# Designs tried in a protein design chat: VH-VL binders against q9h9l3. Part 11

Target 1, 176 residues: q9h9l3
Amino acid sequence: PRKMVAIDCEMVGTGPKGHVSSLARCSIVNYNGDVLYDEYILPPCHIVDYRTRWSGIRKQHMVNATPFKIARGQILKILTGKIVVGHAIHNDFKALQYFHPKSLTRDTSHIPPLNRKADCPENATMSLKHLTKKLLNRDIQVGKSGHSSVEDAQATMELYKLVEVEWEEHLARNPP

## First folded at step 7 (VH-VL; framework fv_nivolumab)

Design j15
Fold by ESMFold2-Fast, scan of step 7:
Structure j15 (fold): chain C 176 residues (1-176), chain A 122 residues (1-122), chain B 107 residues (1-107)
Amino acid sequence: as target 1 above (176 residues)
Amino acid sequence: QVQLVESGGGVVQPGRSLRLDCKASGFTFSSYGMHWVRQAPGKGLEWVAVIRYDGSFTYYADSVKGRFTISRDNSKNTLFLQMNSLRAEDTAVYYCAKGSYRYDSTGYFDYWGQGTLVTVSS
Amino acid sequence: EIVLTQSPATLSLSPGERATLSCRASQSVSSYLAWYQQKPGQAPRLLIYDASNRATGIPARFSGSGSGTDFTLTISSLEPEDFAVYYCQQSYNWPLTFGQGTKVEIK
């Protein structure tokens, strides 16, 4: 229950043709959905593609953004030793240059019971938007101004809570 | 039937470039992460690179970082590996491999291509 | 980088015998471990995923077990077609890594 957080990161494109994904925002919420962390983060490399349609990041957000090294330290202090919930979460961990224990990681894109509740194939990886609409009757990621990482983190935690008892029992019977 | 067909291999001199293609069929290509795995003659398997289903994320083994670029064209069901500054140590059979989980970049490889040989020799 | 160590390097057995192959990880990979079979001149073939799940079309004589750092692939009764090289692979952390392989050869 309470030693659990949910995370959602936004990435911008850096490197040649902007194909490298670099961390540009991170939001972390607790079990009840309260915000523990929400900062814009300045990548150490030149931003080639803001990917604004999806990231919600604009040049203005980078002016007073927290440098990557400092933000990473703050984020890791929150995540260490906790159960971390996310959607396609390995992309977030990669952007953070961080390896969280699999036994403490919960990825809502890879929980078969969650897909089953949404009437989706168990092995399909459904989008956060689709699962949230089907199971919570809420529209997230609305419009063309980019996504709210706070909203996404909150939705991710609420989705996990729908299967928490069943999935934790499964993990206890089939320990990592 | 799922098929992955590699092409573009051959003999190339050190310092030159080569591009490998992998044509996919029999599954929704745009929904899966794709990988390159190589095997030097008489040696074991070495993971090389991954690209996410939408192209937004890539990751490379340290041995090829800065020299190789993985990319994809979902409209053509084709995966690419651009290999620059080739070294003798890059001599290997290169396999195109399909990620097992829809939209996930991590995982095991449920389907492999037949492989294409790249020989870097002077 | 997570290092996977396979043992033995070579296993010499006769058809009908039981084969037991080991894969040990330098740190816990939970259950995120797969096994592949490779025959000369061929691409690897998936046998087992997530430590113990048999892939589609794989005969029942193949089984996987283990979690954490210690994993085993068992072939209950070797068929002639099973003499090949076997690799384990982890998907727990980046970069993805393979073991060095175990060759199962005819005695």
Scores: ipSAE 0.000, ipTM 0.459, lowest interface PAE 18.6, mean pLDDT 87

Design j16
Fold by ESMFold2-Fast, scan of step 7:
Structure j16 (fold): chain C 176 residues (1-176), chain A 122 residues (1-122), chain B 107 residues (1-107)
Amino acid sequence: as target 1 above (176 residues)
Amino acid sequence: QVQLVESGGGVVQPGRSLRLDCKASGFTFSSYGMHWVRQAPGKGLEWVALIRYDGSKTYYADSVKGRFTISRDNSKNTLFLQMNSLRAEDTAVYYCAKGSYRYDSTGYFDYWGQGTLVTVSS
Amino acid sequence: EIVLTQSPATLSLSPGERATLSCRASQSVSSYLAWYQQKPGQAPRLLIYDASNRATGIPARFSGSGSGTDFTLTISSLEPEDFAVYYCQQSYNWPLTFGQGTKVEIK
C-alpha cells in the first residue's frame, strides 16, 4: 500500500551574499504526525547567513549535523513511492535537488478547497501559519527564534487531512 | 502546572555509579528537549547534558563525556542521567531543566526541578 | 566555547534603587541570551529570554536589552525579594554556557 508522509525543510543562505538557499534541516512525519526523520543537515558550501529568524538554525545545530549527500540519500529513501505532502513543497524539493512525481505530490499552498474552507480566495497562495490558525485554531511559527520544521510538517499533514477525500477524488478525475 | 521532580541523589564513593531520575508533568514531554544542569556548592551553574525530544540525539559537556549518559522514556514522562566513574568534582546539586522551544534543542530553560544533591566523597 | 562575563561580581544597593547588571559574550550570541534569578537553596528562575522578553509572571520592573556581545538586565526599583544571584546564559552555540553570576545584596 502507498503511504503518505509530510515534509518540511529549513534552508540557510550560502553563496554570494547568502543568496543561495541550502538545506539545513529536514523533518518528515507520517499520517498520524509521528516523526520519521528529523535531522540538521550540513550544507556542502560555507554558510553565509543562517537566516535564524525564519530557519531556527544556529551554529550549534551544525555540530554533528548530517552531511548533505548522506541526508539526501536517507530522505529520498523515505520519500520514494510515497505520497508526499508539503507547503510550497517545490522549495523543499529544490533544496533536496530532487524530483518527486507530481502524481504523488500534494502541495497545501495549491489546493483550492483548502483556501475555500479558510475563507480565502481559491487561487491565492496562503501561508502555512494563516491556514493553520484559520482551520485548526492553532498558532505555529510563534516568536522571533525561527520555525520548527517538525511542527510545520505536522500542521501540513493535518491541513491535508481536512481535504484529503475531496482532493484525492479530484486528482483521480483530473490526473496531474 | 508544569512540574519536574528529581530523585536518586545521595552520597557515593569516587569511581562508583549513580542514576538520577526526573519525573515530568503538566506539558507534552515528548515535544521538548530536556537538560541536566548542575551547581557545585557555592559555585555557578554548569550545563551537563541535553537529550532531544525524541531521544535520538544527546549532547554532553566535555567534563562528563564518556562517563555520563542522558536518556528518556517518553511513555513514562521520565528523564534519566546515568553517572559512571564519579569524581569528587562531580559533587553538585543536579537540576532537571525543560528546554523552552518545541521540537528544538534551544537552551533557555523555562522550568527547573528543585534539584537533587550528589556528593562524591570517600 | 562562548565565555559569558558578568559584571559587577557583587552589587550592593538599597531597596528602591535601580540595579543594572551586565553580561558580555566572548563572541556574538545574536539575541539568544536569557537571565535567571537564584535565591539560596532554590532552583534558578527564568526572568528574561531572547534578550528582552519577560517570562510569564515576572514583574514589569525587570527588563532586558542588548544584542550581539553586550547585554543588560535592569531592575528599575529593587524590592526586598530581588536580592539574589543573577545568571546570564547563551543558547547560540555549543556547549551551552552561563555567566559566573552577579550577586545583588543589601547595602
Scores: ipSAE 0.440, ipTM 0.815, lowest interface PAE 3.2, mean pLDDT 91

Design j17
Fold by ESMFold2-Fast, scan of step 7:
Structure j17 (fold): chain C 176 residues (1-176), chain A 122 residues (1-122), chain B 107 residues (1-107)
Amino acid sequence: as target 1 above (176 residues)
Amino acid sequence: QVQLVESGGGVVQPGRSLRLDCKASGFTFSSYGMHWVRQAPGKGLEWVAIIRYDGSKTYYADSVKGRFTISRDNSKNTLFLQMNSLRAEDTAVYYCAKGSYRYDSTGYFDYWGQGTLVTVSS
Amino acid sequence: EIVLTQSPATLSLSPGERATLSCRASQSVSSYLAWYQQKPGQAPRLLIYDASNRATGIPARFSGSGSGTDFTLTISSLEPEDFAVYYCQQSYNWPLTFGQGTKVEIK
């Protein structure tokens, strides 16, 4: 693999009125789309809103789920020193309470050539679902029962691979 | 298209062991949770066990916990149920069933095998 | 464990009539309830999942409704092939459980 991984996290609502987003699932895939990590994660605080329509997380998933502190350690071990690809990835890093170097971060929601290939405005933030349908001819996030973070991570890696050569060249000439 | 074929059923004495196999085809086996569901003669359906798409998580009904082991071999598209310390009340048709949602351990079963009969009697 | 109670145990109807089958959960299962049809000697067939979604290939005469603890399967106009045993099943929490079944038979 190219020392590159893709990540997608699912969050549940904690805190007042369930407005705080807490990590409840994390999926990491390698360059070829093989799953390196996929665990349900138990937040340290009470879950007020499972947000199941978007997260795909139900009460059953929290049974034997990995505690947040343990999961965070496992995830960070995988991410450290690698190029990490994600979509709106700042949300995932926030949920992980983690800082990843900008030089090793690739956000498919902010890659102008990718939007260009999808016939979308280069400066717009397009959803993962839209880009995946337009460029890979694949439907993701299709159920009312929520998203699959594995499918989202796989789609994100495949989207990045469409622009990898030109974007890495751009970054080499214009370091972050 | 999608097929699940069970094998390994038969007549066995109480206290003995039996292994059931389920060969899957027509879908990406490694992407779906798999289940065993049983039905005693003339009775209703009873969920037995699940194994996650990657084999990393399992859950069992209390009636079989500690005696039955569910496992899978994704390279061979095969699901297994190892049944130890069999009892008369384990007599049932055992169905292999596919979970409906990709990369999820949900319990809706969109496809079922034909079933294999296990009879535990002296 | 979550217990599912189906009623009635047996429903005797004629072709063309409407069938209404009930499933009650001992505690909330939100919308994580499925319905299956089973004929003698056959494996069950998925009809409805997530309380109200028809499975692929299932005729429009089958519909599901409800949430929480009370669920209903409706067959708007019975066809000869619909006379079978029907089971509800929850996927909200472990262990997964089924109802005892409702037999829909010809009057």
Scores: ipSAE 0.503, ipTM 0.830, lowest interface PAE 2.6, mean pLDDT 90

Design j18
Fold by ESMFold2-Fast, scan of step 7:
Structure j18 (fold): chain C 176 residues (1-176), chain A 122 residues (1-122), chain B 107 residues (1-107)
Amino acid sequence: as target 1 above (176 residues)
Amino acid sequence: QVQLVESGGGVVQPGRSLRLDCKASGFTFSSYGMHWVRQAPGKGLEWVAYIRYDGSKTYYADSVKGRFTISRDNSKNTLFLQMNSLRAEDTAVYYCAKGSYRYDSTGYFDYWGQGTLVTVSS
Amino acid sequence: EIVLTQSPATLSLSPGERATLSCRASQSVSSYLAWYQQKPGQAPRLLIYDASNRATGIPARFSGSGSGTDFTLTISSLEPEDFAVYYCQQSYNWPLTFGQGTKVEIK
């Protein structure tokens, strides 16, 4: 079997007016949803905006958080050579300052069969929350204190598994 | 229904050790951070220790750091507090408390155990 | 550490009166503040979380407000069972801290 993981990252705002998205948490789960990595990550720049409503990040999470350079190395060792599943995963790779091969990348926000199963337009970008509710009958990102990247990574893997056979066959016939 | 049941409290002499257990039921124990909170007789609440849902991170109040160790066994739905080098000032009811946010470092304490009394006296 | 200061230390009131309890933080805790009720011989009970959200089963007479450093718990009309000690608690930063408590007692 091919080695496959799912990733979800949380970002905080750094730089002028907090407009730069900097990595502040990363969660990686295996095919079965077991946690392989879950660390709060200290950005190298001053945090201007914790974006707590969405990220769930607070000052307490930065205490003894893994410095970005160290966390990045740990994360890349897990991702390298594996099929990596994510939702709008380009944002996660950007925050990691990392290039992952397109042939090994699976973005659940850009898989037409998945949208089709959810009765959504094939080319629309649907939120992870919507797809998870529609296809798995499960509520994620509930509450007002931000998202859980572990929960999001687990949901992302389960969503991909719904179309895995069909989509892998499509990719074999139509390489990216 | 969610239940937290503490055990292991008792009377102990200064300088000795004691271990508290907390058995959890009614929720997915492995998805929540857990805490110990204590209350000295006639005094207010004091947060003591935290352990992350997976056991990988712990935090302690300065008053207990280096003496107390929080741990958990997710396969047994059990939280522990190992208390070493006990002092008279550690005399308190010790509460096991559940963090409210799933897969978060902590939150509010949505459920509490009944508490177990630890008395440190000669 | 973040220090939470509750005031007053004691509120002496009669049933039917409004109780207003204050909690002030030494630095901003955003909205990461909770309120608990404790009766003698019992564990604390969560009343309010994230500054203003009522916990499940908590009567509508309890309400929370505030953000940053200044927070208030209001009991609109005291019932006999509301005479207890109330604690605020922040979860914004380590270590987690509680206020020293406000005792609401019968006059």
Scores: ipSAE 0.487, ipTM 0.838, lowest interface PAE 2.9, mean pLDDT 91

Design j19
Fold by ESMFold2-Fast, scan of step 7:
Structure j19 (fold): chain C 176 residues (1-176), chain A 122 residues (1-122), chain B 107 residues (1-107)
Amino acid sequence: as target 1 above (176 residues)
Amino acid sequence: QVQLVESGGGVVQPGRSLRLDCKASGFTFSSYGMHWVRQAPGKGLEWVAHIRYDGSKTYYADSVKGRFTISRDNSKNTLFLQMNSLRAEDTAVYYCAKGSYRYDSTGYFDYWGQGTLVTVSS
Amino acid sequence: EIVLTQSPATLSLSPGERATLSCRASQSVSSYLAWYQQKPGQAPRLLIYDASNRATGIPARFSGSGSGTDFTLTISSLEPEDFAVYYCQQSYNWPLTFGQGTKVEIK
């Protein structure tokens, strides 16, 4: 059957006052949580805000970082034709300047059965940290040094696996 | 309980090779970057080499580039330092050190081994 | 490479006194600075990371401050076990570098 991967990206601030989100790290894991891709990515524009508390990106990570154009090509080669799982995944696709078909996209921030299992309102947007703690009994994004996109991608895949059978059946009956 | 145990140190003649091993336990080895740090007798600390959690990227101090190779075997929780073309100036206690942040190349070392002495003398 | 200069080279103090140790970087390291304690015959022990965060198990008498190029480690009231050599270390850029150390010795 069709292969499935999970993705999580980290963005830094570029442009005026650092308000533009530019890709600075991307991690992709397979169904079992093994890392398929994990690179620091050099934005084409000057970084004005590393957003380190959230992104975990520091100036040292930009040394020998993969240029955006090269990284984008590598990432898209992995994503194309696969079911891609993410959390608030529209932000990742925007940073990649990429359109992925809705029929092959799974967003764990918008899966009502997942929220139901976590005793949360079905239509609320819950954080990855909250869902992971509630459903997997695992703490992620701990400390003050920023998030690990590998850890986030792994957690996202595991969360999706909890509702995979139910949600795939729903999507087969209600195609996007 | 996190433990790092070095082995492979000893006395070796200039120009020869030596391999240091570091066996890790008490944490998910494959999730953390690892480092080698050395200290010459009576001197301060000198960072030697880093390897990323997945083994895909390495960084070296200029003093050892081209002579030393850092590597890891995540299936065996073991870090290695292959030391070639050894010089008298490489005489030091070599410490295995764990990076403190998961999936990060940070140089903050939250745990250290007890060190292994390498003496390069004729 | 980024050079870290520690001062003073030696502090001679008595138990109960405050110790203030300085570390200056040749260029900005933002907040990416750590402090280590080393006793004779032992491996270094992490005290402070990211300029001001205490490592697990480190007593409250140890505190770090500073950013950019000027950093300080303070021991508010020296205990007998605190007499040791202290090193600062930057992780802002490759290669990673340490200061030369400050020895805190009993008067």
Scores: ipSAE 0.349, ipTM 0.785, lowest interface PAE 3.8, mean pLDDT 90

Design j2
Fold by ESMFold2-Fast, scan of step 7:
Structure j2 (fold): chain C 176 residues (1-176), chain A 122 residues (1-122), chain B 107 residues (1-107)
Amino acid sequence: as target 1 above (176 residues)
Amino acid sequence: QVQLVESGGGVVQPGRSLRLDCKASGFTFSSYGMHWVRQAPGKGLEWVAVIRYDGSKTYYADSVKGRFTISRDNSKNTLFLQMNSLRAEDTAVYYCAKGSYRYDQTGYFDYWGQGTLVTVSS
Amino acid sequence: EIVLTQSPATLSLSPGERATLSCRASQSVSSYLAWYQQKPGQAPRLLIYDASNRATGIPARFSGSGSGTDFTLTISSLEPEDFAVYYCQQSYNWPLTFGQGTKVEIK
């Protein structure tokens, strides 16, 4: 089948009062969870709010970080033509200023069978942390040091694998 | 349980080289940044260098830039510090220290080795 | 570089007394401040991380507080084994830096 990767991005606050989400880290893992890409990314705009409690990003991470334009090119080269798995992935694509074909996108926050396995309402948007704990018995995003986008991407891929066969069959019969 | 064991310390003349090794066990070595921290006799702690979990990025204290090289072998759970052009002021106990944040360059140091003494003296 | 200044340099107290140690940063380190204890001939031991969290196995008498530039380590009632040198350390920006240390000694 077509190659599959999972992605997770961290964003910092830029713009007025830090309300704009700008890409500041991106991690991409392969089907087995091996890291293909993991870089801190320097936004073109002034960082107003590092959002460190969630992003895990500090001032040190911006030292010699890859400029947004260069990082975007590297990331898009990896994503193009592949099935891309993410959780609430529209936020990641928005931060990348990128449109990935819906037919090659898998969002673990909107897969009804996955919610069903977790004893959650099929139409609910459950957090990655909750689904990972329920279905993989693993704690992610622990403590106040912020999230690890590598761990989040790995968890997202493993969650997708739980429903991959069922969901791919559903998509074949009900194309987006 | 986590263990870090340093080796390679000794007495060396100024201008010479030494390599320090740190053997890690009890955690997933390839998931954590690793550091070298030194302490001159009777003095405080000084951070020396860090290497990212995958070996792709390094950062050094200004006092050692261009002379010291940090490296790692994830298949052997071993951290290295190659010290070239050694100076008297490099005399210190060198500690291997584990970064606390998984898949990050750094953090606080949750585990330390016992240290290895490097004496640069004629 | 971020300079961490610890005070006092030496704190002379008796067992059972409260110890209060200060660490001041030359610029904000947010909450990315850790405290270590070191005894002669031994490696440092992590006490407090991210300003206020006790490390695993550290007794409840140790507590940390502060954010930004001003941080405090408190030992509520000194035990004989607590007489040691204490270092603060920031992980906010490169290079990573330590304070010069505070020696807690018996009067």
Scores: ipSAE 0.573, ipTM 0.849, lowest interface PAE 2.0, mean pLDDT 91

Design j20
Fold by ESMFold2-Fast, scan of step 7:
Structure j20 (fold): chain C 176 residues (1-176), chain A 122 residues (1-122), chain B 107 residues (1-107)
Amino acid sequence: as target 1 above (176 residues)
Amino acid sequence: QVQLVESGGGVVQPGRSLRLDCKASGFTFSSYGMHWVRQAPGKGLEWVAQIRYDGSKTYYADSVKGRFTISRDNSKNTLFLQMNSLRAEDTAVYYCAKGSYRYDSTGYFDYWGQGTLVTVSS
Amino acid sequence: EIVLTQSPATLSLSPGERATLSCRASQSVSSYLAWYQQKPGQAPRLLIYDASNRATGIPARFSGSGSGTDFTLTISSLEPEDFAVYYCQQSYNWPLTFGQGTKVEIK
């Protein structure tokens, strides 16, 4: 009865020495990988460090970017009541200043059977890039220009679909 | 093989309108931002307009804002530029250019069309 | 608006010589700088992207370097087909801007 979406956010550094992670892009895709939401987001605080090597965000992306408060409302409307898939998703929720129910959250960085399929230790935290290469034979996050949050959200959904039946059965027997 | 083919250029009087088309092939059109770049005779390159991969966002150079409209039809792999209230200074070769970054309307241009000449004269 | 200034305006060289072209930005563009080649009557062709990466099919004699505000395009040994106009372009900030061009011509 619940729809499933995948999310990936990009953060920039704000606050003293750029140590605070502030939301600067959010992409949400549906089960088939179609884009439901993709916006650059203007933090309420001055950007100290674009972290472009990882975020893919440059100054040009902030021109006419959606203000944080407005973007947050749009995103939460999409996420509420849905199963949300992400990778290290607690960072995304923190940047959104949002609590999503644990029972409706799927974190591909903490799914032991997914690591097992990738020939990795079940309890290790593996990167999205590594799991995608091992299991989907696809290179993501290539080069110095940063990551595409759309591509990362699509990869995250595809990775979850590899273990969906097994993991949903596990969660039914072992509710979080 | 990636290919971009422009059409619609010609001679037009000041104050009139023209529409340029750009047919794309050889890549997933709906995944890339598209741009129009122009070059006046004997002059350098000037970025004119860009459109996001899904058509939802458009951006314009100050010199054309309010007069030009960029749009796309992803089902037909076609990019458009509607040019209204044309001025003599709009005389240029107009190039269709593909954005390099997947799912990003910004970036450098990895492929260009052959260009189509627009001449605005009385 | 970030202004890109290319120098020199014209390079008069012979085949086999080394060409060094400069592009300076009015403010930092990090590494988001591309170089294009344009021959008379033709569309521009991408040579270098993200300051130093050679585009597919571009000969090894072309190389790019630099970061921040100072960038260089080097052609190690000019071939006849390399005599053209070269443009730099930044994608760091809106609006997207090009340099005015450097013409590499036969001496």
Scores: ipSAE 0.506, ipTM 0.833, lowest interface PAE 2.6, mean pLDDT 91

Design j21
Fold by ESMFold2-Fast, scan of step 7:
Structure j21 (fold): chain C 176 residues (1-176), chain A 122 residues (1-122), chain B 107 residues (1-107)
Amino acid sequence: as target 1 above (176 residues)
Amino acid sequence: QVQLVESGGGVVQPGRSLRLDCKASGFTFSSYGMHWVRQAPGKGLEWVARIRYDGSKTYYADSVKGRFTISRDNSKNTLFLQMNSLRAEDTAVYYCAKGSYRYDSTGYFDYWGQGTLVTVSS
Amino acid sequence: EIVLTQSPATLSLSPGERATLSCRASQSVSSYLAWYQQKPGQAPRLLIYDASNRATGIPARFSGSGSGTDFTLTISSLEPEDFAVYYCQQSYNWPLTFGQGTKVEIK
């Protein structure tokens, strides 16, 4: 499926006490894992907490970052009309202030057959790191320099491909 | 073991062109930003150019902008610096340097090549 | 561009002594400062990044501190292999710039 992409976003903390999650990086890969988009994104509000341990974002990355409004337009042009794969993808769409049709959305944190293959409870929400280690025997999100959204998007696509045939059949029989 | 090996240096007359190559091994080349840093004889370090991991974005020091072109071939694990309109002040050891973080544009260099000498003289 | 000024230009010490090297930026670079070691005829080697984080494989005797405009590299007890030239580098703003270097030499 050439109409399928995977996305992973990184957020930083803005607003009071840094509790608001604002988009600061977005990576999109195609079915084969090739990068279609990868930009650092400048939030319109002051960054209170870079959340670097998880986001991998530092002030240096903001120096030449793409403004949110421009980045959002670029990202939405890529996502529109495609099947979009992500992990806990509602967080990514919220940060993008974007609605993507549920019929074209695939969330690897909510696919029971994927958990089953990983010997995890079917209805549990498992982390991307755990599923990737169990099913692909690959370590991601290693160390304290933060996560790579490119690496996470690539892993997410590979995880989905493990259950693609059976899950697409399930969705055709049980439309969302 | 990470290795960066530069080649292509030599003596060249002012106004001419030269291309430097940097062959990388021991890491996933296509996942890291790459840089060129130079050092004139007996002087300090000067950043020259940067290219993103996928080759899509390039940045240059003002002293070389419009004359030098950085490029890469990820299928061959090779970084290039095409140097046009060379001047005497371009005389330096040119180092190939690896960016520190995977898929990251940070400007720290965790590994360096041994350098290749470019001498611009008549 | 941001100018980095290193001091002293030369530091003459004996093995076992503490070395303290300074780097001052013309504008704030927040914490985005790295330190490199270079020996004659060799490429530079990363020691410290983001002001205070030790690079992989760098001995604990090397430490970095500071933020804003004033930064320090400390070598708690000099080993024979530590006599070299040290450079600071900022990555806060483009273009990337280096200090002029501090030479640590044997007395």
Scores: ipSAE 0.341, ipTM 0.724, lowest interface PAE 2.8, mean pLDDT 90

